# Designs tried in a protein design chat: VHH binders against Flagellar brake protein YcgR (ycgR). Part 77

Target 1, 263 residues: Flagellar brake protein YcgR (ycgR), of Thauera aminoaromatica (c4kar8)
Amino acid sequence: MAELSTPSPASPAPLDGGRGDELEKFTLRGARQILQLLQDLITHRGLITAHTGGGHSFMTAVLKVDEERGRVVLDPSPDPQANRRALAAPRLTCVTQLDGIRIQFPLVGLGEGQDKGRPALFAPLPAEMLRLQRREFYRLQVPLAHELSCLLKAEDLARKPVEVSARVIDIGAGGVAVVVPTGAAEFVIGGTLPACRLALPDGEPIELDLEVRNLNRQTQRNGTEQLRVGLRFAALPRAADTRIQRYIFKTERALNAKARGGL

## First folded at step 19 (VHH)

Design NC3 (from LA106 with S103Q)
Fold by OpenDDE, fold request of step 20:
Structure NC3 (fold): chain B 263 residues (1-263), chain A 119 residues (1-119)
Amino acid sequence: as target 1 above (263 residues)
Amino acid sequence: DVQLVESGGGLVQAGGSLRLSCAASGFTFSSYAMYWGRQAPGKGREWVSGISSGGGSEAYASSVKGRFTISRDNAKNTLYLQMNNLKPEDTALYYCAKQDYEQGYFSYWGQGTQVTVSS
């Protein structure tokens, strides 16, 4: 009886061999740590994007941690089709942020049921949670009212230069995440986008080179698919860095003041 | 199920050329960016090259830029890596990887193909 070695789940391959080791430093595997982090998500009512594969996702939240049963309770989507996709998916990839720190964790074995008479999704506790604590990984969620944009200089399918105006959804010291319409341009991890223009509220756009670091397909609430592109600042002048940091600091301060009821 | 099968590796002398192929199945190949990585003995896996879903954009590690060319045939569900001017430091197990648009990165699925460059 040949023991069919279950193919080890394909570990996300970091671009740089050294990053795998770095990611391990940020990976929580301790049961207590995982429980604490999940509880923190509950306490802060953190919205979670749950990816179901095939470019589909839905918004959820951790409602409860059931330690006795070793499971997490999630808020189902208001869209029955999204819930069906979630239940059919072999794995959910959950992505969220807590205090500007990106958190990512897999859920497997999703089921549906009721929690206190309300529809809920259930999954076993995650075996691991990634918490990116480094400052370089800190991302400020850009308020919609700020309308930050980045003009991307990319190429289309025919390798012709195209300019894509992308909305900036988050910004950090090391880069930005933007959203673009699906098919607007060709993107690949490791690709360089030269002479892009980041628009900040405080002055003229910043010209900078960007490197594609991640690509996520997301479905909007209206059912339209979009591409989230994670971009690293490949070359950032000191003056630009200062402006970006100032923007982040100012925005964080304003958000915190609002959260405290001061605005 | 996603399957990636690498081929085309072998023994070659320094300055020689090889063309690697990756046969893809179990997913809509034309909808995914694809990548090559490699792992030398005693070293971690490193990214080598990437190509966008439609083939309109390419990227290369600095160590292989100007020597390697990534391409794809979406009609044949095949990814290629043309390797020219091979060096002993290019000796590695080469892997094909598929973009994971859910996780945001890419995943290796195949067993790899061995490339050995002799001095």
Scores: ipSAE 0.871, ipTM 0.969, lowest interface PAE 0.4, mean pLDDT 89
Fold by OpenDDE, look of step 19:
Structure NC3 (fold): chain B 263 residues (1-263), chain A 119 residues (1-119)
Amino acid sequence: as target 1 above (263 residues)
Amino acid sequence: DVQLVESGGGLVQAGGSLRLSCAASGFTFSSYAMYWGRQAPGKGREWVSGISSGGGSEAYASSVKGRFTISRDNAKNTLYLQMNNLKPEDTALYYCAKQDYEQGYFSYWGQGTQVTVSS
């Protein structure tokens, strides 16, 4: 009975859509390195967004690394439905930041149980962890009060040029994530969208080239399906970079001030 | 179950051509962007090309741009990669992959087809 070697779970595609070759230099596969990074997450009480698929996610944290059993212990969601989704998911994509560095890792084989009498989620240790050291990977969630839009220059099914106005969900030095109506245009990872226009609150739109890095279908609460498109700045003028950085900084300060009760 | 079966690989001399095929089953092929990747000996997997669900958009790695052409026949549930002007550095196991719209990237790599380009 030839043990059908379960195909090694496809390495979670980095959320930043980096080319596999470019991301290899940022991927940790050493057991010691992985353990150390997980321990660092514990030490810093880093909150982790765990993506379960279908546009669903929940907040968790690494509570413990069990080296003897080769497993990681996660904090379950207070939402039982989120936990059910997590357990049903063939793979979790965990995303967090440590010291401004984006960390992404897959978890497979999630189970539930108890750790020291408390409910917990368990998974085998990740086989790899992506550690993106570049500030360019930091993403600011765009507040609804400060809406950004991006005019995408794309093609439809007939390869006819179309313009799609997309809401920006998050922005960083390296790119933006946008949402578009399903079927608005044809997208493919690695595709280039030339001469797009990013609208910032502080002036005229920025013209820039964008590269598609990831594509995620999301169902909204109202049942409407949207496509989330992760876009990298393919060519960003220095002046544009400065404006984007200024926006991010200003917005972060405002958000932090509000969170502190100052606004 | 999603199945991807690559074919068309072989031994070819530098400057030669090959056409790879990927037969897809177990999902609505026309609803998914599809991709080619490759893995050379001793190297990691690299992205080679992608095509949107309807075929309206294509993308290529810089290393293959102008030499490779991705296409699809949605009626036949088949993905193609025409490879022209092959180089020894194109020697790799070539994989077909399906877009994963839940995770945002691509998944479901097949067994691959071996392409060997001799100098």
Scores: ipSAE 0.842, ipTM 0.950, lowest interface PAE 0.5, mean pLDDT 88

